# Ledger of designs, part 134: VHH binders against p49116

Target 1, 238 residues: p49116
Amino acid sequence: EGPLLSDTHVTFKLTMPSPMPEYLNVHYICESASRLLFLSMHWARSIPAFQALGQDCNTSLVRACWNELFTLGLAQCAQVMSLSTILAAIVNHLQNSIQEDKLSGDRIKQVMEHIWKLQEFCNSMAKLDIDGYEYAYLKAIVLFSPDHPGLTSTSQIEKFQEKAQMELQDYVQKTYSEDTYRLARILVRLPALRLMSSNITEELFFTGLIGNVSIDSIIPYILKMETAEYNGQITGAS
Below, E stands for the ipSAE of ESMFold2; O stands for the ipSAE of OpenDDE; V2 stands for 0.75 times the mean of E and O plus 0.25 times the DockQ between their complexes.

## First folded at step 7 (VHH)

Design ua71 (framework vhh_brivekimig_d4)
Fold by ESMFold2-Fast, scan of step 7:
Structure ua71 (fold): chain B 238 residues (1-238), chain A 121 residues (1-121)
Amino acid sequence: as target 1 above (238 residues)
Amino acid sequence: EVQLVESGGGVVQPGGSLRLSCAASGFTFSSYAMSWVRQAPGKGPEWVSSISGSGGSTLYADSVKGRFTISRDNSKNTLYLQMNSLRPEDTALYYCVKGQYLPWRKEFDISSQGTLVTVSS
């Protein structure tokens, strides 16, 4: 059959909120993160193989891997987002909260470790100079993970993951023929994504959503949204 | 031009039920998502629920999930909110809003009078 992903699936363009505030605030960070999350879900939804698995399976897969997709998106869009500046603002906000509200030292340690892991991951991807095609297939490998508990259709999911791996291998071997070990260097980065807590990601980037709606509830709603409404959300229009 | 008229509020005892309605006019109702927003005395507006234009997707605030059901009848240009197992904390003016109010979209237009829901013994 045809390729798992088309050129339209390689394109991944994040539109940041405008105008930029004079000082980064929680609303700007949450809006930026929400646009990236929405773009990531819209990307997944647009894949024919993903659509073929059916709504229930689609929801289960994205619920299991949204944090991994989001983190890959952060790495891919790090320059557009000025991610280092956003992380510095989060650290500053966290330090202010510690001083005023006496957050537990254990929780502070967990959050700081998460930020360091995220920075290390993004830096490693930048050092490897991962291109748009490689990012698209890494996201596909993560999305079509058959090993999450509670999944049905695991044989078909595994076949799509293997197809993603084969197409990535073909691309890397043709495009980076001189670098025999490039694929291995890229793939060994993926296990680190599983070690990053989705709860901490939600707290850091989606503070404005906490207490009203969980990301778990937002996922099925976004996946069932009309295409025109998707376009409005990823550009921040309406 | 856009007109939204809420109705169905009233006084009810804890554990009771109410069904709110919103009559819409001045726009192509079926082309737009619709939302319910409430404002309790002394508090800011709180988003409650949203429904897509087709009615195929619904989203609920965690505080009302499992108790409230949003629905629409596009042939009548009417939005509904079925409220079950009502609690004193649900006491508020309820407004319908044109458009998809999601958590990352903080701005919404509350220009109508709303319908008052009071939950008391």
Scores: ipSAE 0.064, ipTM 0.527, lowest interface PAE 6.4, mean pLDDT 84

Design ua72 (framework vhh_brivekimig_d4)
Fold by ESMFold2-Fast, scan of step 7:
Structure ua72 (fold): chain B 238 residues (1-238), chain A 121 residues (1-121)
Amino acid sequence: as target 1 above (238 residues)
Amino acid sequence: EVQLVESGGGVVQPGGSLRLSCAASGFTFSSYAMSWVRQAPGKGPEWVSSISGSGGSTLYADSVKGRFTISRDNSKNTLYLQMNSLRPEDTALYYCVKGGFLPWRKEFDISSQGTLVTVSS
């Protein structure tokens, strides 16, 4: 039985749209977020354990956890994305659109609370100095969550999650041997991801999607694509 | 040399149906996702639908979801768009293009003549 993740699954390189505009707009934010979402799905589909669950289970898992994967990706890529600048632009755009959109005060409060929770999560991960291996295993723990409604193969999913937890523990104990409580500090961050609204994330980052397609529709389209075809789409090679 | 030839357009009344075809040559058709893109008079190109190389995965713009069906016959190197419940706002030149859905795609490689669809009362 080999490891759940190899070194190839630790690599998580986000390529940002170029050039960055002088003033951030819905288009740039949406493209940046979409690239991260596509990278996250590409990462998930490359895991042999994930492939072994089959297409229907794969689609159900990613539909259930895409927001958690996306949020972990935002934290991991916060510097590459200049996430603080993007969030400031979103806040500015929201304020400028309030009267036109006729948003209620309660809705604005919900959105602002979501942004603050996201900033707090990313700041906590940055303070912990989470490395690439740790992020890979946290994403695997989130991906292989057996407790989402409607899942089949839940016992196998749970085994893969436990394997991810074990490999993370082994890594942390070996790499950060003098920091006895590091694993506990890392794992206690994860429950916050379940409190993040996927609907608010979609409104904040994916409003500019061409064709106004939902993330729920994009997920099975990407996951059911042949690997060679998928690589041609995201790299431009074909 | 990639060549795409659209056909099947015409004039229909609101609520009508049309089936568009795209004959492809010059590349391994089954290895590529394909898309339908339309351009209304005086407007830029709008992505309509995409299908994976195997035909196993499809995606639709919100404006056409539930009304249009994309399909392909890899044995004939042909892409199809079945359009039902047509509306005046569906009036456009329709193009097929090599390549699937990409959220950041602002430009489509439109080199063909297209096929005109006119929905009028």
Scores: ipSAE 0.592, ipTM 0.825, lowest interface PAE 1.6, mean pLDDT 88

Design ua73 (framework vhh_brivekimig_d4)
Fold by ESMFold2-Fast, scan of step 7:
Structure ua73 (fold): chain B 238 residues (1-238), chain A 121 residues (1-121)
Amino acid sequence: as target 1 above (238 residues)
Amino acid sequence: EVQLVESGGGVVQPGGSLRLSCAASGFTFSSYAMSWVRQAPGKGPEWVSSISGSGGSTLYADSVKGRFTISRDNSKNTLYLQMNSLRPEDTALYYCVKGGYLFWRKEFDISSQGTLVTVSS
């Protein structure tokens, strides 16, 4: 059996909407986030191990971990997205909502705490200078999580997660041989992903989806898209 | 080369039902997701529902979820929209379009005449 991930799985190139508006709006943020979500799901769909689990398992896994995959993608693509600018715009909107009494203080506090956790996570990953191989394996560890409630056939998922962990360890030890504790520093960042609410992520980044459709409904739809339609979406040709 | 012909519209009272059809030609129908979009008088196009090429996956706008059912018959190159519990606000020209749900909020490529649905007393 070959490696879990090949060099093709390291490539993660986000194409941003063009042109960028003079002022950030819900549409631009939603389109940018949707492109990242599609790229993340395209990445997952391309993994032979993921395909081997079958459609029902694939849907359950991605529904359980999309927020973790999306957050890792935000961190990896933070510079391309100008994520700091997007988050600053969201913060400014929330501060204006406080003054205009549009949202409760408790709600604003919850959303601000989420934004702070997201910023802390992205900053920690940037400080560690996580490379493309490391991101690919971290995404694989998150994707092949056997511990989500409601999952079936968890033994095979656990096997793939362990393979991802093993291959990440081998990569880090060979590539960063003089940094004995790098792997530990990277892995202790992962639990923070579980502390971020998928509902708040959805509100911050996906309120612009047409028809007010939820991410929970979007995931199986994307995963079951026909190859031609899916490729058109990925290339932006549709 | 792509041709889409909608039919099945009409006048119906609130709470009534209608079934719309779309006859497709000029492409491999079963290989493409399809969508229904509608345009109310004086409004822009509103996405209603999408279905995968195999028919195995569907998606609905919140405004129609639980009332409308999208389906397809690939042997007949035909797309359907079963509309139940119709409301006056469902009054619109209904179009079928080649392609699934558009995540980027782009306008759907409407190239057909549509079929008129009027919900009135």
Scores: ipSAE 0.617, ipTM 0.824, lowest interface PAE 1.4, mean pLDDT 89

Design ua74 (framework vhh_brivekimig_d4; at its last look DockQ between E and O 0.47; V2 from the best seeds 0.00; counts 0 for: pae E 7.1 > 2)
Fold by ESMFold2-Fast, scan of step 7:
Structure ua74 (fold): chain B 238 residues (1-238), chain A 121 residues (1-121)
Amino acid sequence: as target 1 above (238 residues)
Amino acid sequence: EVQLVESGGGVVQPGGSLRLSCAASGFTFSSYAMSWVRQAPGKGPEWVSSISGSGGSTLYADSVKGRFTISRDNSKNTLYLQMNSLRPEDTALYYCVKGGYLMWRKEFDISSQGTLVTVSS
């Protein structure tokens, strides 16, 4: 009936904890990541098509794709987050854990592979110079993924994903008309998002959550907030 | 302006139960999420549980999940915390605060006197 996303959905402004400490710690990393996750969930629930799927479907859908949305958010906000500095600090911590024999070699390998995949993804997006409209539609394509196990309303989800793909194509063809292969270069990056473990993302970025609450528990809590309360928390006007 | 008054604390033996209440005034209670926060002697404040304005969404700290239940009665402007299977580690001053769980919350706006819960044999 109208476009899937409005100009309001292109705006994605992360407010970082200020100032960045001289020595990065679990609390700063967790607060930064939590702000991004909250902003990502607020972005998703503000989409009329997403709301039209209903509460139970919304919860199932975000539980299935939050890691992909979060990773796209990390790439989009990499500069404002100083993500390379955060990842370097995490790597240094892991190397110290090897010396102290606090983690198994297999676990360290899994975590290092995850960090490498994340760095490569963010670097590829930076080299492509992905703009705000492109990020918004890539997030919509990931959000409206009909192929996660256990989802209901898969036909409607697929229709919204196809609409997101079509609107992205129209945007890229109009805005980057001289770069014939740009859309293909962007889309071939998306499958890599599903190779990254949500459990490892949670361990790296959310270990410092107040009350040791899981992301799985936080998702329905945030999505079921009243709109005024949700908006107040994002703007700080609460 | 905003006033919060906690009650229901007391001394109970391990395994016992208590129900805390918080009477709210000075704001539109149903429009705001509410939380319970506790502070043990000599320690900083610890978030316990949160509930949305409508009561449709709740969240619990891992240490209390399955034992505590947060609820509200918007017609009475009252927040509740049902505490079951109490442990000595639950001994603290309990405060109700205006506002829900915020993942990056640094500070809790504790403006009331709280209610003391002591779990001892």
Scores: ipSAE 0.686, ipTM 0.852, lowest interface PAE 1.2, mean pLDDT 90
Fold by OpenDDE, look of step 8:
Structure ua74 (fold): chain B 238 residues (1-238), chain A 121 residues (1-121)
Amino acid sequence: as target 1 above (238 residues)
Amino acid sequence: EVQLVESGGGVVQPGGSLRLSCAASGFTFSSYAMSWVRQAPGKGPEWVSSISGSGGSTLYADSVKGRFTISRDNSKNTLYLQMNSLRPEDTALYYCVKGGYLMWRKEFDISSQGTLVTVSS
């Protein structure tokens, strides 16, 4: 079989809402996050191996790892998104909620710690200067994780993950031959993703969505959406 | 100018069915996801269902899942909502909205008159 990923999977271009407002409100944040979510899900969908797992299995995978993929996307698109500004805005909005006594002290702590973890993760990735290929492979490794409960075809998933890991290794050896431990430095960042709460991520970035449907619930909807439809929705949202 | 005109509302008994329609004009209908939103008396707007521009993807609120079906005819610029097994709690003004679920709430401009659905014994 051919490679797991091709050059087409390396491209990960996020288009931000325009114009950027002076004050980043909840809606802007939500729209930006939604676009990233679409991009991430459609990226996964574009992988032949992902398609080969079947709709039920690949949907389950995305449900299990969407937060990790989203977080990697945040890191990868941090500059384009002005992520620091977004996170600052989120904190400001959170402060308003605090003042209104809508959150418990424990919840506030959890949310703030989550924001901190997001910032630290993205900063760490930036320090490593992760390139597009590396991000693609890292996303693949995260996507094809067999250790989530309730998955079917775990042997195939594991195979794809190994393939992703091998291809990443080959790429790093080829591209960064003088940095013997680069692969290890990159891979050791992945555990941080598992510390991220999907629920808190959803609360921080997706509060502006209509209704109260979870990201988990809309994943099948996103995965079935055509690319043209996605583009149309983006333009319509502006 | 975007125009959305809802129809098909009425009074039905619990367990009954209704089919709502929305005639759309003023924009390229097939290029946009559409949604149904409802507002019950004394309550805020509630998202009900969304459908992609092509009709290939649908999404439903948990409260209506399995009972309601959203569809569209792009050749007629019409959005539909088939409502089965209606319950008293489904009583509301139903609005057709330009945009899908993954839009922020402000994008759902409820400027239309809506169509009233009343479920009562």
Scores: ipSAE 0.108, ipTM 0.563, lowest interface PAE 2.4, mean pLDDT 89
Fold by ESMFold2, look of step 8:
Structure ua74 (fold): chain B 238 residues (1-238), chain A 121 residues (1-121)
Amino acid sequence: as target 1 above (238 residues)
Amino acid sequence: EVQLVESGGGVVQPGGSLRLSCAASGFTFSSYAMSWVRQAPGKGPEWVSSISGSGGSTLYADSVKGRFTISRDNSKNTLYLQMNSLRPEDTALYYCVKGGYLMWRKEFDISSQGTLVTVSS
């Protein structure tokens, strides 16, 4: 029934909190990350194929893949977010936590390894100059993953994933006809997303959440959010 | 003009129950998420609960989960908070706020007078 994604799904514009503080702090990082999360969830929610799967299936899919989708968003918006500056501030905060005996050595190693993997992923995507169409299809491939336990309608999900893969292939061949291996170079980046821990992502970017609520528990709320409330969350107006 | 008026507060013994109401006007109530926020004596504001515009999704702070129930009646433009098994630490001025869960905000845009809940020993 036509393309999986329309032109409206290619636009992915993140608006940063204003004003930028003199020193980056937990609240600025958490607000920035929250805007990206809401933008990513709204993007997923707006896809007709996603809507066709039904509410329970939608919630299960997003719970399974939100961290991968968020990580693709970080890579896509890395320049707008000044992500390298944010990660440097987080590293400095971790060093202070060591000196205050607030965090174990083993945990710090896990968190630093995650930061290095995230930075490597974002750098590799920047070197490939991944465009907005490519990001949109990569997000769709990650979203429509049929392999997650507990999913219903897995054959339908698999069909949508195959359609996203086919549309990415067609786009790359048409747009980058002089670069025969571009699709292969893009696809070999996807396994790195499996290395990203949702628990550590929450620690890095969502420490400032009010009420100490996990992202997993917020997802049903975000997916049912009315348009006016959603717009407030992605701009920070509410 | 957006107007929010809270009521239903009072004095209750520990373990008791109260039901708060918030009458809303000046906007299309059913199109917006709503929240309850409380402020205990000598403390800053604390988010309590949120409900989506349709009422289909709710979210609670850990401190009240299982004891409080948020609800709304879109035909009456009214938001509710059913508070059961009340504890002394629930003593606070309770406000309703237009808008949902604000993940990044520790300060709330409170524009109403609130309703006082006192749980006395």
Scores: ipSAE 0.015, ipTM 0.448, lowest interface PAE 7.1, mean pLDDT 83
ESMFold2 (binder alone), look of step 8: mean pLDDT 88; pTM 0.896

Design ua75 (framework vhh_brivekimig_d4)
Fold by ESMFold2-Fast, scan of step 7:
Structure ua75 (fold): chain B 238 residues (1-238), chain A 121 residues (1-121)
Amino acid sequence: as target 1 above (238 residues)
Amino acid sequence: EVQLVESGGGVVQPGGSLRLSCAASGFTFSSYAMSWVRQAPGKGPEWVSSISGSGGSTLYADSVKGRFTISRDNSKNTLYLQMNSLRPEDTALYYCVKGGYLPFRKEFDISSQGTLVTVSS
């Protein structure tokens, strides 16, 4: 068969909400994160191999890995999002929660450790200067993870993951031929994605969702949206 | 021109049920996701539920999940909202809106009259 990903799957363009508020608030952070989540799901849905697995498997895969995809998206779009500014605003909100006695000290520690892990991940990816092709294949590797509990068709998912790994290796060896150990340095960063709690990511970025809807509920809804509706969400053009 | 006409509202006691209907015209109904939005006295519009064009995918606000059921009949160009276990806080004008769930949008294109639901003891 042909390659797992085409050049169209390398394009990952986040359009931020406009106008930007003078001071960041929960609504702006949530809108920015929601746009990234929609873009990530639209990206996954566009992959022929993903489509071939069928709707039930597609839903299960994205439910299992959305946090990993979202975190890779945060790293890839960190500059466009001004992620450091968003994280600073989240920290300020947490300080207000401490003052109002809304969260326990242990919970605040867990959340701050999560923010630290996220910052370290994004910094490591920036230092490696990960390009668009590398991000596309890393997202494919986490998307086609056969080892999540409850998955069916695990052999086919594993084959797609191995194909993603092989194509990433081929790309890196051809493009960065002078750096023999680049692939290894990139791949050792992936296990860190699984150490970050999806529940904490949801709390940090998606507190402002209208209707107090969970990400678990949004996933099957978004994956079954019409393409035109997807495009309206990710570009802000309605 | 898009036209939406809501009906089925009324007065009901807490714990009661109502079924709302929305008759749609002026567009290819089956090609669009549809939503129910409500507005309580003195409050802004609140999204309630959405359904995909095919009816295969639904989404509910946390406040109504497990109590309300959205459905559609594309052969009749009609959207429905089955409301069970109604609470006083469900009292609002209910509007049918063209378009699906937008997680960050609070503004809705409400051009219809709506149907009034009053839950009182």
Scores: ipSAE 0.576, ipTM 0.801, lowest interface PAE 1.6, mean pLDDT 88

Design ua76 (framework vhh_brivekimig_d4)
Fold by ESMFold2-Fast, scan of step 7:
Structure ua76 (fold): chain B 238 residues (1-238), chain A 121 residues (1-121)
Amino acid sequence: as target 1 above (238 residues)
Amino acid sequence: EVQLVESGGGVVQPGGSLRLSCAASGFTFSSYAMSWVRQAPGKGPEWVSSISGSGGYTLYADSVKGRFTISRDNSKNTLYLQMNSLRPEDTALYYCVKGGYLPWRKEFDISSQGTLVTVSS
């Protein structure tokens, strides 16, 4: 009966590999992205409302929305990650690559369009100066999306999403009382997350995974990890 | 406090099978994901497979998927790796480690002796 999210869910601290190398490589990009993905999944799995939906529903929800959660995390952690530098390096590499066949040319165009959409999204969030509380509730709104195909318990998921929306509204109205249209400006950013391909995100950020495992396979594994072990690995504090 | 003891290695022909065991002590075994890691002489450690604390979910490196099966018996504090269709490139010292798959992990807390698997004719 309490709030959907606790103060611990507002705190979102990404620990980066350090230092950033002189020349960006797939290992650094993959490590940075993987740390963010694991942080995002740990964030989701620790929400009591999320736990209440049960393991099968939890796995289905995260598999459906991991790209949206990851993209919100990229925007939130853009400065910590030096995301603009990472994206510039990727763009430079793609522009300097040679293409042989038509299908390869179509793919590079899809990838460049994806990078543009990502940059535009992150820039819009930065200009809005989205705070940690707003990011937490935006992540909750996308996590508790009842409209993905094949979901069960959609009424309960929808109620949690509506609770997230109401708590975000209460926060924004109290904290930014003089900006009547702030909430609307924030919420109209969310549909753009659905336009970004999870396959292209995986290609850009997760090429350096050890063992060559897909994100789809990693998701249920991470959701079932012991919390103390996870915290010890990611934060150094357990 | 954490102690891990691997066994079950040996010499086999290509296409053969071996089952490795890891006896764990010093921690609540069922509460932790566990992994198998291997290292050939002159190479860095390579992650092979992980299993959740309950055994409900497993993860495999693409190089071993379909050939290896990771399992655990929490009542015996023991981790297993069933290796089928063994290849010469599977030749390595095999270690069990506390903890699951972590994409950026290139170093593993290996303090045990491991168990040697040699695949040769």
Scores: ipSAE 0.431, ipTM 0.726, lowest interface PAE 2.5, mean pLDDT 86

Design ua77 (framework vhh_brivekimig_d4)
Fold by ESMFold2-Fast, scan of step 7:
Structure ua77 (fold): chain B 238 residues (1-238), chain A 121 residues (1-121)
Amino acid sequence: as target 1 above (238 residues)
Amino acid sequence: EVQLVESGGGVVQPGGSLRLSCAASGFTFSSYAMSWVRQAPGKGPEWVSSISGSGGTTLYADSVKGRFTISRDNSKNTLYLQMNSLRPEDTALYYCVKGGYLPWRKEFDISSQGTLVTVSS
């Protein structure tokens, strides 16, 4: 059957928008986040096992896990993105929204808790010094999750998740042979991804979408793009 | 090389309908996502709708969602936009463009003449 992921699936290169504005705004943040989301969808689309599940399953799967993939991508690309600076700009943008009388104290608390959880997650991954292979397999474990509500066929997805877990274990044992508990430390980070609301992520990072389009609508559109067109339009696909 | 020819525009009253067509040549039409873009008088171009190469997936700007339907006939190399419940703010030159929706796409390669849609009482 061969490995679930090849070396091409380890490469994850985010191209940031240029030029960077002097002051970060909703459009720059949205473009940066959108590039990361599209790179994440391109990454998933390139996996033969994912393609084998068929278009309807692919769409359902990514709709269920895009927030987890996106958050892993934020952690992996935190330095390239200057994520801490973006989060500060998001907070400033939200303060403007409060002035326009649409946020309650409870909502502010939820949003701040989300930002703190995101920062804690990214810091934990940085402290563990997660490498490119480890990120690729963590993304695969998240992508091939059989337990999301609304999935209709789960047996094949579960088998691909188990294959991802096995290949991650093999990689970590060979590469970090002297750190017996590294795999356990990495895997216990994954439940935190499910504590992050996809609705809050969409509000924080995707408010500047051209045409006022939801992430739910964008996902099937991008996944079903022709390969030649996709490669010509997505900078991360180079 | 790439040639796109829009047609089907006209003058209609609010609530009316029009069907736009775009005849494509010079490329493998079925291999590319296509979009409709409009430009109102004195305004910059605005993305309206996109369709995947296979026709299996569509995307719409919120302002036209539920009123407009994008479709394609790959056997005829033709892109369509069915416009229902037209409003005065839909008044614009309509262009078809090679390529799909991207959130960071600020410029559209508009080399065709477009087709004029005027919605007036």
Scores: ipSAE 0.513, ipTM 0.779, lowest interface PAE 2.2, mean pLDDT 87

Design ua78 (framework vhh_brivekimig_d4)
Fold by ESMFold2-Fast, scan of step 7:
Structure ua78 (fold): chain B 238 residues (1-238), chain A 121 residues (1-121)
Amino acid sequence: as target 1 above (238 residues)
Amino acid sequence: EVQLVESGGGVVQPGGSLRLSCAASGFTFSSYAMSWVRQAPGKGPEWVSSISGSGGHTLYADSVKGRFTISRDNSKNTLYLQMNSLRPEDTALYYCVKGGYLPWRKEFDISSQGTLVTVSS
């Protein structure tokens, strides 16, 4: 038993690549996004409840929810990433392209719609001033989603999700006791995460992946790495 | 000093197989992920595959997935690449490099001679 998350699960520190380029390019965006994805996977694998579900279940859960975890991470790390600047530049580029390109208009519209949904989500989280504890529990609620197709151990997953919801409620009620509707305002933001396409997220942030490797392939690679091996690769230290 | 020596390359017809080897010395081999990188004539280096220090985790470029198998023998400080169903576009100098897959890495520390693989009819 015990709490689902410890204080160590609240810390979520993204280290950005350095130096920043004069002009934003696909490689800088891809490295920044990949670092966030690796951090998000490392966060998930550190949770004892997650470990208890077993390797196959862990892989299936993260494959189903990586886009939701990544989007929550984008919102949480928006300032350190200068995400608004990145998205504004992408939107400007796409708006110029759609005016001139009749052939790919439908696809460009889908991508622009995705970017607007992402901007709205990040802005709503910023306006709510979501803190580190709240982000940790929102990520846990998303991670322990029992309703994805093909999952086994759905009763255990649902139990962990309910535990995450209860602990979030307890935290918000005690920390923001004067704001009786805060929890409701936070939770109604979560359904928007499922409206954002993982394929479009992959196209926007992970186009620069070497070897044209899919996120679906990278997830089990990251999750099955030994901790020392993972740290050696991500930090470049040996 | 880190020293890597590739071998096993040769000329093979399309559909053929080759097994490459890399003998490593000068570092604690089992503590590091290793990768295979190739360079086709007139082109830059292309990452092919990576394996964790323990050998428990592997990753492959989409162009070789299902055809190539990376493996290692830590007791012999040796890295392997089993290449099956070879295609003309697999023709390249093959290098082993210290370090695993990094999603953004475009530059590789290639200091060895490599081993030449030629796939021709």
Scores: ipSAE 0.427, ipTM 0.731, lowest interface PAE 2.6, mean pLDDT 87

